# VHH binders against Daf-12-interacting protein 1 (din-1), part 6

Target 1, 171 residues: Daf-12-interacting protein 1 (din-1), of Caenorhabditis elegans (g5egk6r2213to2383)
Amino acid sequence: QRWFYKHFPMVWTGRLALKSTEAMINLHLINGSETFLNDVLGRQVTEENPRRDSVKILQRLRLDNGQVEHIYRILTNPEYACCLALSSVNNIENLKENDTNLKSHFIDYLINKKIAGISSLGEVETKFKSARVHVFAPGEIVNRYLSELATSLHDYLQNTDTRYLLIVFTN
Below, E stands for the ipSAE of ESMFold2; O stands for the ipSAE of OpenDDE; V2 stands for 0.75 times the mean of E and O plus 0.25 times the DockQ between their complexes.

## First folded at step 1 (VHH)

Design s4 (framework vhh_sonelokimab_d1)
Fold by ESMFold2-Fast, scan of step 1:
Structure s4 (fold): chain B 171 residues (1-171), chain A 128 residues (1-128)
Amino acid sequence: as target 1 above (171 residues)
Amino acid sequence: DVQLVESGGGLVQPGGSLRLSCAASGFTLDYYAVGWFRQAPGKEREFIGAISSSGGSTYYAVSEKGRFTISRDNSKNTLYLQMNSLRPEDTAVYYCATDLSGLYYTSDWLSPSQYDYWGQGTLVTVSS
């Protein structure tokens, strides 16, 4: 985890939700605009108006060969932020449980169904009301993206068997 | 702010045609299963046709196949239902529906319970 903290800024901590299942994650920005990401995720203005504490997967996108170019355009959109999502819990027993939940309920689910998760962050109070979130599990598309844009990160993830998701925010 | 707004309903003579529109806002149709359903008084909602969130596959209820055609215009974020050779028994409120969870398989598109967002409906009356 220290390696990610050193090389990529941790920009957000919160819950990733899929149906009734949740996992605590940290987002590390690997490419794109931090200012865009902060605008999308919100900022603590007052105690009554806190920064977003969750990202909910509401839709799916099938990962078939006919959509590869469309999906890759999402990952290379000039108005975006690409983040690595890692398990986030401080208690050792809870850390193992959360990591297992991230793997079984999110990573394995997305891989087994050959889908990516999609969320809409269209809140009326943000200038990016049309903002979309795409959640990718490890696979061919993610490997291609990381190989081209973050080869050392890709190598590190493969060598350490790290549980991760790639989460992309776009306008 | 997620909205589905149907339009195009009205009175039509038997044997006539009618085109319904469903305008989506607050989300992009091409990522979701979107379909048409209808409900006559005292009956359950029944499936008419749907289009997948991937590949553009279209499914029709057997009883309506050949008379009704579902289509989409992604540039207008709008779903259409073309109805031909209308019969008095086609009289119903027609609904546009989508499942924003997008997690259901194609076999689930036929069930109204799998759709969590519905339009207000548009009345189609086929009368002699």
Scores: ipSAE 0.000, ipTM 0.131, lowest interface PAE 14.5, mean pLDDT 74

Design s5 (framework vhh_sonelokimab_d1)
Fold by ESMFold2-Fast, scan of step 1:
Structure s5 (fold): chain B 171 residues (1-171), chain A 127 residues (1-127)
Amino acid sequence: as target 1 above (171 residues)
Amino acid sequence: DVQLVESGGGLVQPGGSLRLSCAASGRTFSSYAVGWFRQAPGKEREFIGAISTSGGYTYYAVSEKGRFTISRDNSKNTLYLQMNSLRPEDTAVYYCAADRTPYSFGLSTDEDDYDYWGQGTLVTVSS
């Protein structure tokens, strides 16, 4: 919680830092409905009660309080601050129509950059459960932490009823 | 519905090592992210580190990286803290705790996010 206040400055700006590299990783919204994504990420997070405001924002995605709590905890992790976990694929219909293009684009990126030692589609699907995870990773800094991220996402997907996990990284 | 009991505390000399254990009873230990906290006499409780439900991810307080290692064995319902290069300032009661939210992915550093606590085990680092 203290980490969240330090890395999300008063306004939801779409900018998240990977603390271990001191680099600012911007959150870019790729191939989503502008209205949907701006409604999610364009809200102010106040210093008085950022959790309460985040709950209100996430509730607009038709998530229950338990799912909101879970996503809030993901956002407080300093090495994975660029994660947005959405627990219902059916409630995110604006992203479904381009899932194939997004998946292919970033799987090719992961393979070509050998992120987390990935050299094939099968390795991506094993590590990320790609049917439920959309990784948007044009950043060089992401490469250093993707093995840890893959392990954490594997743990997450083994132990949650998560239907959708959207992760966006950019330098 | 997790009960936690710490063990392995005691007197150790500066520069020594000690391994703490936290035994969980109940069938839901593997559903919880768990962590270690400590409290020195007259001071507030301090976060040491946490580990994900499967043990695949760990997060440590900056001051404890390199000296302390957290691990878990879900088949034995046990959490461990390996402490190396101990100093007198490491003297404290050490607590294990389970996150209030089962299947939580994020690792909290805030004691208020933990609802299941052990009774603590005293570690004294002195010659």
Scores: ipSAE 0.000, ipTM 0.132, lowest interface PAE 14.8, mean pLDDT 55

Design s6 (framework vhh_sonelokimab_d1)
Fold by ESMFold2-Fast, scan of step 1:
Structure s6 (fold): chain B 171 residues (1-171), chain A 126 residues (1-126)
Amino acid sequence: as target 1 above (171 residues)
Amino acid sequence: DVQLVESGGGLVQPGGSLRLSCAASGFTFSSYAVGWFRQAPGKEREFIGAISWSGGSTYYAVSEKGRFTISRDNSKNTLYLQMNSLRPEDTAVYYCAAKPYGSSWYPTLESEYDYWGQGTLVTVSS
């Protein structure tokens, strides 16, 4: 599967090193596609040749209508099918911790659980307790997706042990 | 019609355990964040815990001292509250509630919940 080879979002620094007004959330696409993504600041991003300045969300998670619509367009793009990832970082460019092993554990979990429909996973049931995963069915009401994302981002930012947050929208 | 129906309440001895259930119907349960509140005789209603629509995030009030666990089963349209090491001060009517549109940032606010159950009485007494 092509998205197996994409880099996992990473946490450069924990909650204790970041104040809420100073942190930014980076949204990464995991599933491969030739289609262009626009970030919340209107920049184009390609998954096959990703820019280092990933899709970004302000940590002040009261999103205006334009930001909500932009995230909605990303989530409903059929060419990006099933995978998004969120990470809270100052700079992820140089962070490369066991990405392949973490991806393998996540994929093994999905295969073994045969996830069909809406699922929510706390810590990935592996030796990587620093990862949190959420799996969602397609066709859900966008406002519910965004409320769940806001809740997950808030919880993630409060947890110094969690380094990776992965949100998967299944096809 | 929208319904939330609690069950599992009753009389229990101090130190005992109860599992409350809340069965949802008439709306898309899997698209709603849900939570538990309680109201003891002569007191204001208080937040117990909440769980996001997918079940991936949970929030608890500190008053439970880690004795309560919230969970949900979207395939059964059911919310659960596991209560352990019960004390007389846990005596209350327990309500389940569903949060429609809006931010999961405010799970402790009663005003964020549009659908409420009828409540189930839990009495902890010898």
Scores: ipSAE 0.000, ipTM 0.117, lowest interface PAE 16.1, mean pLDDT 54

Design s7 (framework vhh_sonelokimab_d1)
Fold by ESMFold2-Fast, scan of step 1:
Structure s7 (fold): chain B 171 residues (1-171), chain A 125 residues (1-125)
Amino acid sequence: as target 1 above (171 residues)
Amino acid sequence: DVQLVESGGGLVQPGGSLRLSCAASGRTFSNYAVGWFRQAPGKEREFIGAISRSGGSTYYAVSEKGRFTISRDNSKNTLYLQMNSLRPEDTAVYYCAASTIGWYPLTSESYYDYWGQGTLVTVSS
């Protein structure tokens, strides 16, 4: 448990939204540019530092075999930011509800429909850069990515049966 | 490689119970996430449930949760499906399957690499 937070420190916390459903998530950078991610989401250093509060899924992308290699290139691009999203809240009393919401309304939804979530984050003056966001549930491409490029992390996630998403920020 | 063989199928009356077993060859079974599927005549294959490598996590189709329980014994290289409160609609060939992808989400046939031959369960009066 401490092993994960030592090697993959939290880079952002906020709301993931789909329609009327929300879940609180922590993002842990596993590949790519922390600088790019900070430019898009804001740097969470002090209370005074501005950051985005949420990522809202607005569109769906059907996952078919023709897109697998394109998606894999997005996940591995060092100029982008590939993050592990885990359930998180400050209050223990809400943790189980939040974890259930993440699983039922986001992970299971994406899996059962064989889709990825798509979002677009707009530029906010000079404060935040714009980005396209892909939200992936565990599945063939994600499991291949983690097993090949992040083997220790993949083993940890499977052994702890952790609910997660991969969230990728691109230009 | 793993080979899977199902057993325990047969005729049972409505409301009855059956326990299906799936025996795996070799001592490598603990490296796979495994699940159960069924197929009734003229219908598509349907997911029932899956269990993680350690047995610490299970994932069920909503309609089967509470009636069916999946478990594994890695020391015996065996997967089980305990089926309770059986209905005529549960009549199907039941398959066990193993995945090299690992745990979650294993709700689709396409995620499974190794399949058993199936065992027939008939629920009738």
Scores: ipSAE 0.000, ipTM 0.175, lowest interface PAE 12.6, mean pLDDT 80

Design s8 (framework vhh_sonelokimab_d1)
Fold by ESMFold2-Fast, scan of step 1:
Structure s8 (fold): chain B 171 residues (1-171), chain A 125 residues (1-125)
Amino acid sequence: as target 1 above (171 residues)
Amino acid sequence: DVQLVESGGGLVQPGGSLRLSCAASGSTFSDYAVGWFRQAPGKEREFIGAISWSGGDTYYAVSEKGRFTISRDNSKNTLYLQMNSLRPEDTAVYYCAADFSLTVYESLDAEYDYWGQGTLVTVSS
């Protein structure tokens, strides 16, 4: 989306789809240095365990078990430190305390730095609408889309010196 | 929140086999990647290997690949370590550990969220 293009160094975009719906969740991969990552996500994400926080957040997205493992396998590649920032401020019910803290720090960073002119939580909620994939039945998520995403991520990561990724979900 | 209890340790002769178990309680076992570590007398704790929450992916330390096999049974909330061709240098206290990240990677002690108390394995004639 235009807002992310303006404020984050965009590297790659893709889409996730639910099998029984035309609704799409956009996935943005944003290349960043350790300093950029720490600034954007706050000091709750360390170089030592940034991928662990990302995987915990992915578990809160209601994906089927096979699809979660497929994406997780890509994101746990030991040559990368990956982070996931949910763009949906309104989807917090499935997050544990540590995931909530990560999201809160990111929101506070956006407000304190006046990113995109954001000065309040309401403005963050406007820019970061609800973005989740929900699974209501086996096969609800189309395997081909997640396999395509995993292949694209793998191909990108094989051809880059990226040490850190910021992964953002949007509507 | 998960509690882990190891069992199956004991005395075994060189060349023998042994299977360790790690029983989990307190939360959903299938939410965690789990791994095995060991600590020999006077040595640092050493990573052996890990298995993902579903069992679909495993990662082993290079030195243990081929002799040790990690498996899990989510219906029984249990993790296993099958050890074959045991040698005196395998004598150590063996620990299981759980990591909510679902990652299967080589880790240091500090990276795992929950640890068991350990079970002693002695390889001697």
Scores: ipSAE 0.000, ipTM 0.123, lowest interface PAE 16.7, mean pLDDT 55

Design s9 (framework vhh_sonelokimab_d1)
Fold by ESMFold2-Fast, scan of step 1:
Structure s9 (fold): chain B 171 residues (1-171), chain A 128 residues (1-128)
Amino acid sequence: as target 1 above (171 residues)
Amino acid sequence: DVQLVESGGGLVQPGGSLRLSCAASGRTFSSYVVGWFRQAPGKEREFIGAISGSGGITYYAVSEKGRFTISRDNSKNTLYLQMNSLRPEDTAVYYCAAGTSYYAGSYDYTEPSEYDYWGQGTLVTVSS
């Protein structure tokens, strides 16, 4: 719905990778610092402006081992940026294939393994700031976060059966 | 080519504490993810905790208040497990394990099969 795109700007588009699998995603900022996120990922998509073209999941964080409070602090850290990752429509020959890849190889994978993805983005010749990245699939922790801090968005996502990941950037 | 030797096991009373050490030799210790596993008599090997090569990321199989704390000292090539408030059900042989984390994100810290090198184990008995 038009309401979603008005309130949650697209801040980045690129590849999300796990092993040999990738999906094209758009990031929509839902909470936190757009300035911080731009420093980490690069400026908006333009022909001349440099940006990171991918985020690669390098490690896994177990969600079923009693670290719920610690994980929730990552989502609520005051020095962060929290984004929704949605399937990208602009660079895909088959939109349905990309959406299916996002679901089967990322969302379902993370849910079935009961893990979150972790990445570290290093500083690249001072062009981009370093950041720690956490990738969450829909689940108890994400649902709690959205129901408390973004109730209208949570309702929208449930009513539209939207496939998404929650991606959190911290310094 | 890394070798691991556990130490610090023994008999401890319920409610007591124990610190296990794992000494590594061979190639640089900091290049490995290292974890602790345990195996009780007649049971499968279970994950306890793991720590990344830099020490910046830790994973635990215990409650959020945590009775166990994993740490490492790369300058001493040593991994530690601090165990507090021990219970009889913590009785097991404790193993340290080392594995590599691949750039492509294939590593699962909780899976024994992801670890290439294992110690011989150290027995911890929690009993009165």
Scores: ipSAE 0.000, ipTM 0.120, lowest interface PAE 16.9, mean pLDDT 77

Design u1 (framework vhh_surovatamig_d1; at its last look DockQ between E and O 0.16; V2 from the best seeds 0.00; counts 0 for: pae O 4.3 > 2, placed apart)
Fold by ESMFold2, look of step 2:
Structure u1 (fold): chain B 171 residues (1-171), chain A 127 residues (1-127)
Amino acid sequence: as target 1 above (171 residues)
Amino acid sequence: EVQLVESGGGLVQPGGSLRLSCAASGFTFSSYWMSWVRQAPGKGLEWVATIKQDGSEKDYVDSVKGRFTISRDNAKKSLYLQMNSLRAEDTAVYYCARDLYDSSGYYEVLEDAFDIRGQGTLVTVSS
């Protein structure tokens, strides 16, 4: 617990949405550019420059037909940002329901369908840069990513039953 | 503000035809793939058809292939669905939807999830 937060501090809290279901998540930057991530998610310096409060999954990428290989190089580009997403333990009315929603409606859903969830975050001048967002449940692609780019975290997660998603922001 | 307004629904006999229209405003219509989706009584949303931003590529759910034709007019910011040989099973509320699908072909619209959609127009196919 303490080791994880020392090495991967939280950088964003917000809603992850799929259809009519939401889960509150914390993002922890594990690889790439914090500057890029802040440009995409917003810098809350004024009321006029708010942070984004949600990421909506509206598209999918099939993981069982090899198409992820065409974009893997972009996913690993250090100019972009890769985060580990965990259930938020703060500021939600139903923490048990949040954990259940994250597991059943996001993690298990993505695993069972053999897909990554996809969001497209539009640019808003002076507020947010645009990004394509890939949401992965644990599995082969995530294991490859972690073994290549975050080996200590990979070992940590192999020794726990932590529920998580890998969320990659690219341009 | 982004807005999509559907029209052209109504009551029609089996075997008949209808043409649905969708007026788009508040975004660069010509930059987006557009789709029609429908919701039959007691069912979730079903994707019906998609058209590329320049109109050069079209795709349909199998149950409507050969009967429905999607089209667009970027100058008029309008999307259309020509529905021929209508069946009772086509009875649904039809929605115009802005689609995130792009020409790479890697990303598909998730079932029952679309970026932006209108309020819908009802099509009833019965005698």
Scores: ipSAE 0.295, ipTM 0.725, lowest interface PAE 1.9, mean pLDDT 84
Fold by ESMFold2-Fast, scan of step 1:
Structure u1 (fold): chain B 171 residues (1-171), chain A 127 residues (1-127)
Amino acid sequence: as target 1 above (171 residues)
Amino acid sequence: EVQLVESGGGLVQPGGSLRLSCAASGFTFSSYWMSWVRQAPGKGLEWVATIKQDGSEKDYVDSVKGRFTISRDNAKKSLYLQMNSLRAEDTAVYYCARDLYDSSGYYEVLEDAFDIRGQGTLVTVSS
Protein backbone atom coordinates (compact mmCIF):
# COMPACT_ATOMS: atom_id res chain seq x y z
CA GLN B 1 0.00 0.00 0.00
CA ARG B 2 3.02 2.44 0.42
CA TRP B 3 3.74 1.98 -3.30
CA PHE B 4 0.18 3.24 -4.07
CA TYR B 5 0.53 6.38 -1.90
CA LYS B 6 3.78 7.26 -3.68
CA HIS B 7 2.47 6.91 -7.26
CA PHE B 8 -1.31 7.42 -6.89
CA PRO B 9 -2.19 9.76 -4.01
CA MET B 10 -5.41 8.98 -2.15
CA VAL B 11 -8.28 11.13 -3.47
CA TRP B 12 -11.14 9.87 -1.26
CA THR B 13 -11.87 7.66 1.74
CA GLY B 14 -15.30 6.34 2.75
CA ARG B 15 -17.66 3.40 3.02
CA LEU B 16 -18.65 1.01 0.23
CA ALA B 17 -21.94 -0.76 1.05
CA LEU B 18 -23.57 -3.88 -0.40
CA LYS B 19 -26.72 -5.25 1.27
CA SER B 20 -26.09 -5.07 5.04
CA THR B 21 -22.27 -5.24 4.66
CA GLU B 22 -19.89 -2.24 4.60
CA ALA B 23 -16.18 -1.93 3.93
CA MET B 24 -13.94 1.11 4.35
CA ILE B 25 -12.01 1.92 1.18
CA ASN B 26 -9.44 4.39 -0.10
CA LEU B 27 -9.70 5.55 -3.72
CA HIS B 28 -6.59 6.25 -5.83
CA LEU B 29 -7.19 7.91 -9.20
CA ILE B 30 -5.36 5.96 -11.93
CA ASN B 31 -6.90 7.47 -15.09
CA GLY B 32 -9.34 10.16 -16.19
CA SER B 33 -10.67 13.42 -14.78
CA GLU B 34 -9.80 14.45 -11.21
CA THR B 35 -12.02 17.55 -11.68
CA PHE B 36 -15.02 15.35 -12.53
CA LEU B 37 -14.28 13.07 -9.55
CA ASN B 38 -14.17 16.04 -7.14
CA ASP B 39 -17.42 17.42 -8.56
CA VAL B 40 -19.16 14.05 -8.06
CA LEU B 41 -17.74 13.25 -4.59
CA GLY B 42 -17.87 16.85 -3.30
CA ARG B 43 -15.11 19.11 -2.04
CA GLN B 44 -16.85 20.74 0.96
CA VAL B 45 -19.58 19.43 3.31
CA THR B 46 -21.28 22.86 3.59
CA GLU B 47 -21.49 23.61 -0.16
CA GLU B 48 -24.27 22.67 -2.65
CA ASN B 49 -22.21 19.62 -3.65
CA PRO B 50 -21.67 18.05 -0.18
CA ARG B 51 -18.80 15.62 0.50
CA ARG B 52 -19.92 12.02 0.04
CA ASP B 53 -18.86 9.60 2.78
CA SER B 54 -20.44 6.44 1.34
CA VAL B 55 -21.41 4.66 -1.88
CA LYS B 56 -24.13 1.99 -1.76
CA ILE B 57 -24.38 -0.63 -4.50
CA LEU B 58 -28.08 -0.81 -5.47
CA GLN B 59 -27.91 -2.01 -9.08
CA ARG B 60 -25.95 -4.52 -11.13
CA LEU B 61 -24.49 -4.80 -14.62
CA ARG B 62 -24.27 -8.37 -15.94
CA LEU B 63 -20.83 -9.21 -17.35
CA ASP B 64 -21.95 -12.48 -18.99
CA ASN B 65 -24.42 -10.69 -21.35
CA GLY B 66 -21.93 -9.89 -24.16
CA GLN B 67 -21.53 -6.22 -23.14
CA VAL B 68 -17.71 -6.43 -23.05
CA GLU B 69 -17.00 -3.60 -25.52
CA HIS B 70 -19.50 -1.29 -23.81
CA ILE B 71 -17.80 -1.95 -20.46
CA TYR B 72 -14.32 -1.37 -21.90
CA ARG B 73 -15.48 2.01 -23.28
CA ILE B 74 -16.59 2.95 -19.75
CA LEU B 75 -13.15 2.04 -18.36
CA THR B 76 -11.24 4.03 -21.01
CA ASN B 77 -13.32 7.24 -21.26
CA PRO B 78 -11.01 10.16 -20.31
CA GLU B 79 -13.97 12.32 -19.17
CA TYR B 80 -14.76 9.72 -16.49
CA ALA B 81 -12.68 8.88 -13.43
CA CYS B 82 -11.15 5.42 -12.99
CA CYS B 83 -9.98 4.62 -9.46
CA LEU B 84 -8.30 1.77 -7.63
CA ALA B 85 -10.08 0.92 -4.36
CA LEU B 86 -8.05 -0.53 -1.48
CA SER B 87 -9.06 -1.66 2.01
CA SER B 88 -8.72 1.05 4.68
CA VAL B 89 -9.20 1.09 8.50
CA ASN B 90 -8.13 3.09 11.57
CA ASN B 91 -6.91 0.23 13.83
CA ILE B 92 -5.56 -3.35 13.67
CA GLU B 93 -8.76 -5.20 14.75
CA ASN B 94 -10.84 -3.34 12.17
CA LEU B 95 -8.18 -3.91 9.48
CA LYS B 96 -8.53 -7.72 9.52
CA GLU B 97 -12.36 -7.63 9.58
CA ASN B 98 -12.55 -4.91 6.91
CA ASP B 99 -10.14 -6.72 4.58
CA THR B 100 -12.09 -9.97 5.05
CA ASN B 101 -15.40 -8.18 4.32
CA LEU B 102 -13.96 -6.56 1.19
CA LYS B 103 -12.82 -9.97 -0.09
CA SER B 104 -15.77 -12.15 0.96
CA HIS B 105 -18.76 -9.82 0.59
CA PHE B 106 -17.62 -7.62 -2.32
CA ILE B 107 -14.85 -9.17 -4.45
CA ASP B 108 -16.02 -12.81 -4.24
CA TYR B 109 -19.68 -11.78 -4.49
CA LEU B 110 -19.14 -9.83 -7.73
CA ILE B 111 -16.97 -12.60 -9.23
CA ASN B 112 -19.42 -15.41 -8.31
CA LYS B 113 -22.42 -13.49 -9.71
CA LYS B 114 -20.48 -12.37 -12.83
CA ILE B 115 -21.61 -8.77 -12.28
CA ALA B 116 -20.34 -5.27 -11.69
CA GLY B 117 -21.90 -3.31 -8.84
CA ILE B 118 -23.67 -0.05 -9.73
CA SER B 119 -24.73 3.02 -7.76
CA SER B 120 -26.63 6.05 -9.11
CA LEU B 121 -25.43 9.42 -7.77
CA GLY B 122 -27.34 11.96 -9.84
CA GLU B 123 -30.65 12.80 -8.16
CA VAL B 124 -29.74 13.86 -4.62
CA GLU B 125 -26.13 14.93 -4.12
CA THR B 126 -24.55 15.98 -7.46
CA LYS B 127 -25.19 18.33 -10.39
CA PHE B 128 -24.77 15.34 -12.74
CA LYS B 129 -28.23 13.71 -13.03
CA SER B 130 -26.80 10.71 -14.94
CA ALA B 131 -23.78 10.15 -12.64
CA ARG B 132 -23.08 6.51 -11.78
CA VAL B 133 -20.48 4.44 -9.96
CA HIS B 134 -19.35 1.16 -11.57
CA VAL B 135 -17.62 -1.29 -9.19
CA PHE B 136 -15.53 -4.02 -10.87
CA ALA B 137 -13.85 -7.00 -9.22
CA PRO B 138 -10.56 -8.40 -10.62
CA GLY B 139 -11.23 -10.40 -13.78
CA GLU B 140 -10.65 -10.61 -17.52
CA ILE B 141 -11.93 -7.11 -18.40
CA VAL B 142 -10.04 -5.40 -15.54
CA ASN B 143 -6.86 -7.36 -16.32
CA ARG B 144 -7.08 -6.32 -19.98
CA TYR B 145 -7.56 -2.67 -18.98
CA LEU B 146 -4.66 -2.64 -16.50
CA SER B 147 -2.30 -4.54 -18.82
CA GLU B 148 -2.92 -2.00 -21.61
CA LEU B 149 -3.05 1.28 -19.63
CA ALA B 150 -1.24 0.62 -16.31
CA THR B 151 1.29 -2.20 -16.79
CA SER B 152 3.47 -1.34 -13.74
CA LEU B 153 0.39 -1.17 -11.48
CA HIS B 154 -0.88 -4.48 -12.90
CA ASP B 155 2.49 -6.15 -12.19
CA TYR B 156 2.52 -4.75 -8.64
CA LEU B 157 -1.02 -5.98 -7.88
CA GLN B 158 -0.26 -9.51 -9.15
CA ASN B 159 3.09 -9.77 -7.30
CA THR B 160 1.67 -8.58 -3.94
CA ASP B 161 -1.70 -10.42 -4.08
CA THR B 162 -3.37 -7.11 -3.15
CA ARG B 163 -7.15 -7.19 -2.69
CA TYR B 164 -8.71 -4.42 -4.79
CA LEU B 165 -11.69 -3.20 -6.77
CA LEU B 166 -11.68 -0.96 -9.83
CA ILE B 167 -14.23 1.84 -9.37
CA VAL B 168 -15.26 4.08 -12.26
CA PHE B 169 -17.29 7.29 -11.88
CA THR B 170 -19.31 7.98 -15.03
CA ASN B 171 -21.72 10.62 -16.32
CA GLU A 1 -47.59 -2.98 3.10
CA VAL A 2 -45.46 -5.22 0.89
CA GLN A 3 -45.53 -8.97 1.61
CA LEU A 4 -44.07 -12.06 -0.07
CA VAL A 5 -44.97 -15.53 1.26
CA GLU A 6 -43.01 -18.56 0.02
CA SER A 7 -44.27 -22.17 0.20
CA GLY A 8 -43.75 -25.62 -1.34
CA GLY A 9 -40.42 -26.65 0.18
CA GLY A 10 -39.77 -30.02 1.78
CA LEU A 11 -37.59 -33.10 1.95
CA VAL A 12 -36.97 -34.83 -1.40
CA GLN A 13 -34.60 -37.52 -2.69
CA PRO A 14 -31.96 -36.78 -5.36
CA GLY A 15 -33.58 -36.79 -8.80
CA GLY A 16 -36.93 -35.71 -7.34
CA SER A 17 -39.05 -32.64 -8.05
CA LEU A 18 -40.66 -29.79 -6.07
CA ARG A 19 -42.72 -26.76 -7.04
CA LEU A 20 -42.23 -23.56 -5.01
CA SER A 21 -44.83 -20.78 -4.84
CA CYS A 22 -44.66 -17.14 -3.78
CA ALA A 23 -47.80 -15.13 -3.00
CA ALA A 24 -47.28 -11.36 -3.39
CA SER A 25 -49.34 -8.52 -1.91
CA GLY A 26 -49.09 -4.80 -1.19
CA PHE A 27 -47.55 -3.74 -4.52
CA THR A 28 -48.21 -3.85 -8.28
CA PHE A 29 -46.83 -7.35 -8.91
CA SER A 30 -47.18 -7.11 -12.71
CA SER A 31 -44.80 -4.08 -12.80
CA TYR A 32 -41.73 -5.92 -11.44
CA TRP A 33 -39.22 -8.46 -12.61
CA MET A 34 -39.29 -11.24 -10.00
CA SER A 35 -36.49 -13.52 -8.84
CA TRP A 36 -35.82 -16.64 -6.79
CA VAL A 37 -32.72 -16.56 -4.58
CA ARG A 38 -31.42 -19.24 -2.21
CA GLN A 39 -29.11 -19.64 0.78
CA ALA A 40 -27.43 -23.02 1.34
CA PRO A 41 -26.30 -24.01 4.86
CA GLY A 42 -23.16 -22.05 5.77
CA LYS A 43 -23.11 -20.12 2.47
CA GLY A 44 -24.12 -16.71 1.18
CA LEU A 45 -27.20 -15.74 -0.81
CA GLU A 46 -27.20 -17.02 -4.43
CA TRP A 47 -29.38 -15.75 -7.27
CA VAL A 48 -31.22 -18.66 -8.97
CA ALA A 49 -33.68 -17.35 -11.59
CA THR A 50 -35.37 -14.16 -12.86
CA ILE A 51 -38.54 -13.53 -14.88
CA LYS A 52 -39.64 -10.38 -16.75
CA GLN A 53 -42.87 -8.53 -15.85
CA ASP A 54 -44.90 -10.22 -18.64
CA GLY A 55 -43.11 -13.59 -18.46
CA SER A 56 -41.51 -13.19 -21.91
CA GLU A 57 -37.87 -13.38 -20.67
CA LYS A 58 -36.31 -15.78 -18.17
CA ASP A 59 -32.74 -16.19 -16.90
CA TYR A 60 -31.15 -18.88 -14.73
CA VAL A 61 -27.87 -19.52 -12.93
CA ASP A 62 -25.84 -22.09 -14.92
CA SER A 63 -26.11 -24.84 -12.26
CA VAL A 64 -29.94 -25.02 -12.56
CA LYS A 65 -30.37 -24.28 -16.29
CA GLY A 66 -32.44 -27.03 -17.93
CA ARG A 67 -33.62 -28.34 -14.53
CA PHE A 68 -35.55 -25.38 -13.04
CA THR A 69 -38.36 -23.36 -14.64
CA ILE A 70 -39.50 -19.96 -13.34
CA SER A 71 -43.03 -18.77 -14.14
CA ARG A 72 -45.59 -16.23 -12.94
CA ASP A 73 -49.34 -15.62 -12.88
CA ASN A 74 -49.99 -11.87 -12.74
CA ALA A 75 -53.75 -12.30 -12.24
CA LYS A 76 -53.07 -14.39 -9.10
CA LYS A 77 -50.02 -12.26 -8.10
CA SER A 78 -47.97 -15.44 -7.79
CA LEU A 79 -44.43 -16.52 -8.70
CA TYR A 80 -43.41 -20.17 -9.16
CA LEU A 81 -40.25 -22.27 -9.40
CA GLN A 82 -40.56 -25.77 -10.83
CA MET A 83 -37.50 -27.74 -9.68
CA ASN A 84 -36.68 -31.02 -11.47
CA SER A 85 -33.73 -33.41 -11.21
CA LEU A 86 -32.86 -32.07 -7.75
CA ARG A 87 -29.32 -32.52 -6.42
CA ALA A 88 -27.85 -32.46 -2.90
CA GLU A 89 -26.27 -29.06 -3.72
CA ASP A 90 -29.76 -27.57 -4.30
CA THR A 91 -30.40 -27.89 -0.53
CA ALA A 92 -31.16 -24.33 0.66
CA VAL A 93 -33.77 -21.91 1.98
CA TYR A 94 -35.45 -20.40 -1.12
CA TYR A 95 -36.67 -16.78 -1.12
CA CYS A 96 -38.91 -14.85 -3.47
CA ALA A 97 -37.45 -11.42 -4.37
CA ARG A 98 -38.68 -8.31 -6.18
CA ASP A 99 -36.33 -6.98 -8.87
CA LEU A 100 -36.54 -4.14 -11.41
CA TYR A 101 -34.54 -3.55 -14.61
CA ASP A 102 -33.11 -0.12 -15.35
CA SER A 103 -34.68 1.56 -18.41
CA SER A 104 -31.30 1.46 -20.23
CA GLY A 105 -31.53 -2.32 -20.66
CA TYR A 106 -27.89 -2.68 -19.55
CA TYR A 107 -28.42 -2.21 -15.82
CA GLU A 108 -30.77 -4.01 -13.48
CA VAL A 109 -31.65 -3.44 -9.86
CA LEU A 110 -29.61 -5.63 -7.53
CA GLU A 111 -31.97 -8.39 -6.30
CA ASP A 112 -31.91 -7.06 -2.72
CA ALA A 113 -32.16 -3.29 -3.41
CA PHE A 114 -35.98 -3.44 -3.61
CA ASP A 115 -35.86 -7.02 -2.32
CA ILE A 116 -38.93 -7.70 -0.16
CA ARG A 117 -38.36 -11.26 1.10
CA GLY A 118 -40.58 -13.37 3.30
CA GLN A 119 -39.49 -16.13 5.65
CA GLY A 120 -38.39 -18.41 2.80
CA THR A 121 -39.15 -22.10 2.23
CA LEU A 122 -36.66 -24.86 3.08
CA VAL A 123 -35.70 -27.42 0.41
CA THR A 124 -33.68 -30.42 1.61
CA VAL A 125 -32.35 -32.89 -0.99
CA SER A 126 -31.11 -35.99 0.82
CA SER A 127 -30.79 -39.68 0.08
Scores: ipSAE 0.016, ipTM 0.416, lowest interface PAE 6.1, mean pLDDT 78
Fold by OpenDDE, look of step 2:
Structure u1 (fold): chain B 171 residues (1-171), chain A 127 residues (1-127)
Amino acid sequence: as target 1 above (171 residues)
Amino acid sequence: EVQLVESGGGLVQPGGSLRLSCAASGFTFSSYWMSWVRQAPGKGLEWVATIKQDGSEKDYVDSVKGRFTISRDNAKKSLYLQMNSLRAEDTAVYYCARDLYDSSGYYEVLEDAFDIRGQGTLVTVSS
């Protein structure tokens, strides 16, 4: 875990929502533009740099053969931001529940349905830029991406029981 | 009891128009996104259009953009689909569906995004 946090520091924390379920997540930038991500989500570093509190999945993208190449192009675009989402630790009591929610209502759900979650973040005055958000569970596309562009991370994730989502922000 | 009932389907020639209606009951209609989906013979369920609760946002599958218009009347608990310039490929059973998602955007939504769906109304476009 120390290795992971050293190489992939947390860049955002907040709520991920799907339907009536929510989970607290930490985002770790693994590839792409930190500037873009910051413009979209904020980090609350200063009063002048506010932070979005949540990302809500509003659509579902069917993952079929026709979408794979398109998605891969999105994932590999350096102008976008690709993040690893991990369960956020609030306290011991909430951690277990949050992990369960993340696993059952997000990861397993997306996998079982063979879908990606889609969100559209609107521009908020001068505070936040707009973006489209793709939420991927572990699977073929994610594995391909990680194995090619983030080999060390891929290995780490395969050797641990880490529950994660891959979340990509695009303009 | 929660129910959606579609109407307005029928046989129409290419280039013709139809207006589909959906009557909702058993739930707070104005609280939900609503969608039209369709299933052509031998094909899977296809998303067609979605409308936000207040009607301020609408989205369409690319193939119907500029031809179809989704609308709603929350007071009447009704959903509508105006279909103009109909094509043979529009032939399908059209379903009214309560949408669990905002289906606006560029991507297809899976059928389970709709927790309630009517029995459908058949639209046949043929010369």
Scores: ipSAE 0.020, ipTM 0.350, lowest interface PAE 4.3, mean pLDDT 87
ESMFold2 (binder alone), look of step 2: mean pLDDT 82; pTM 0.826

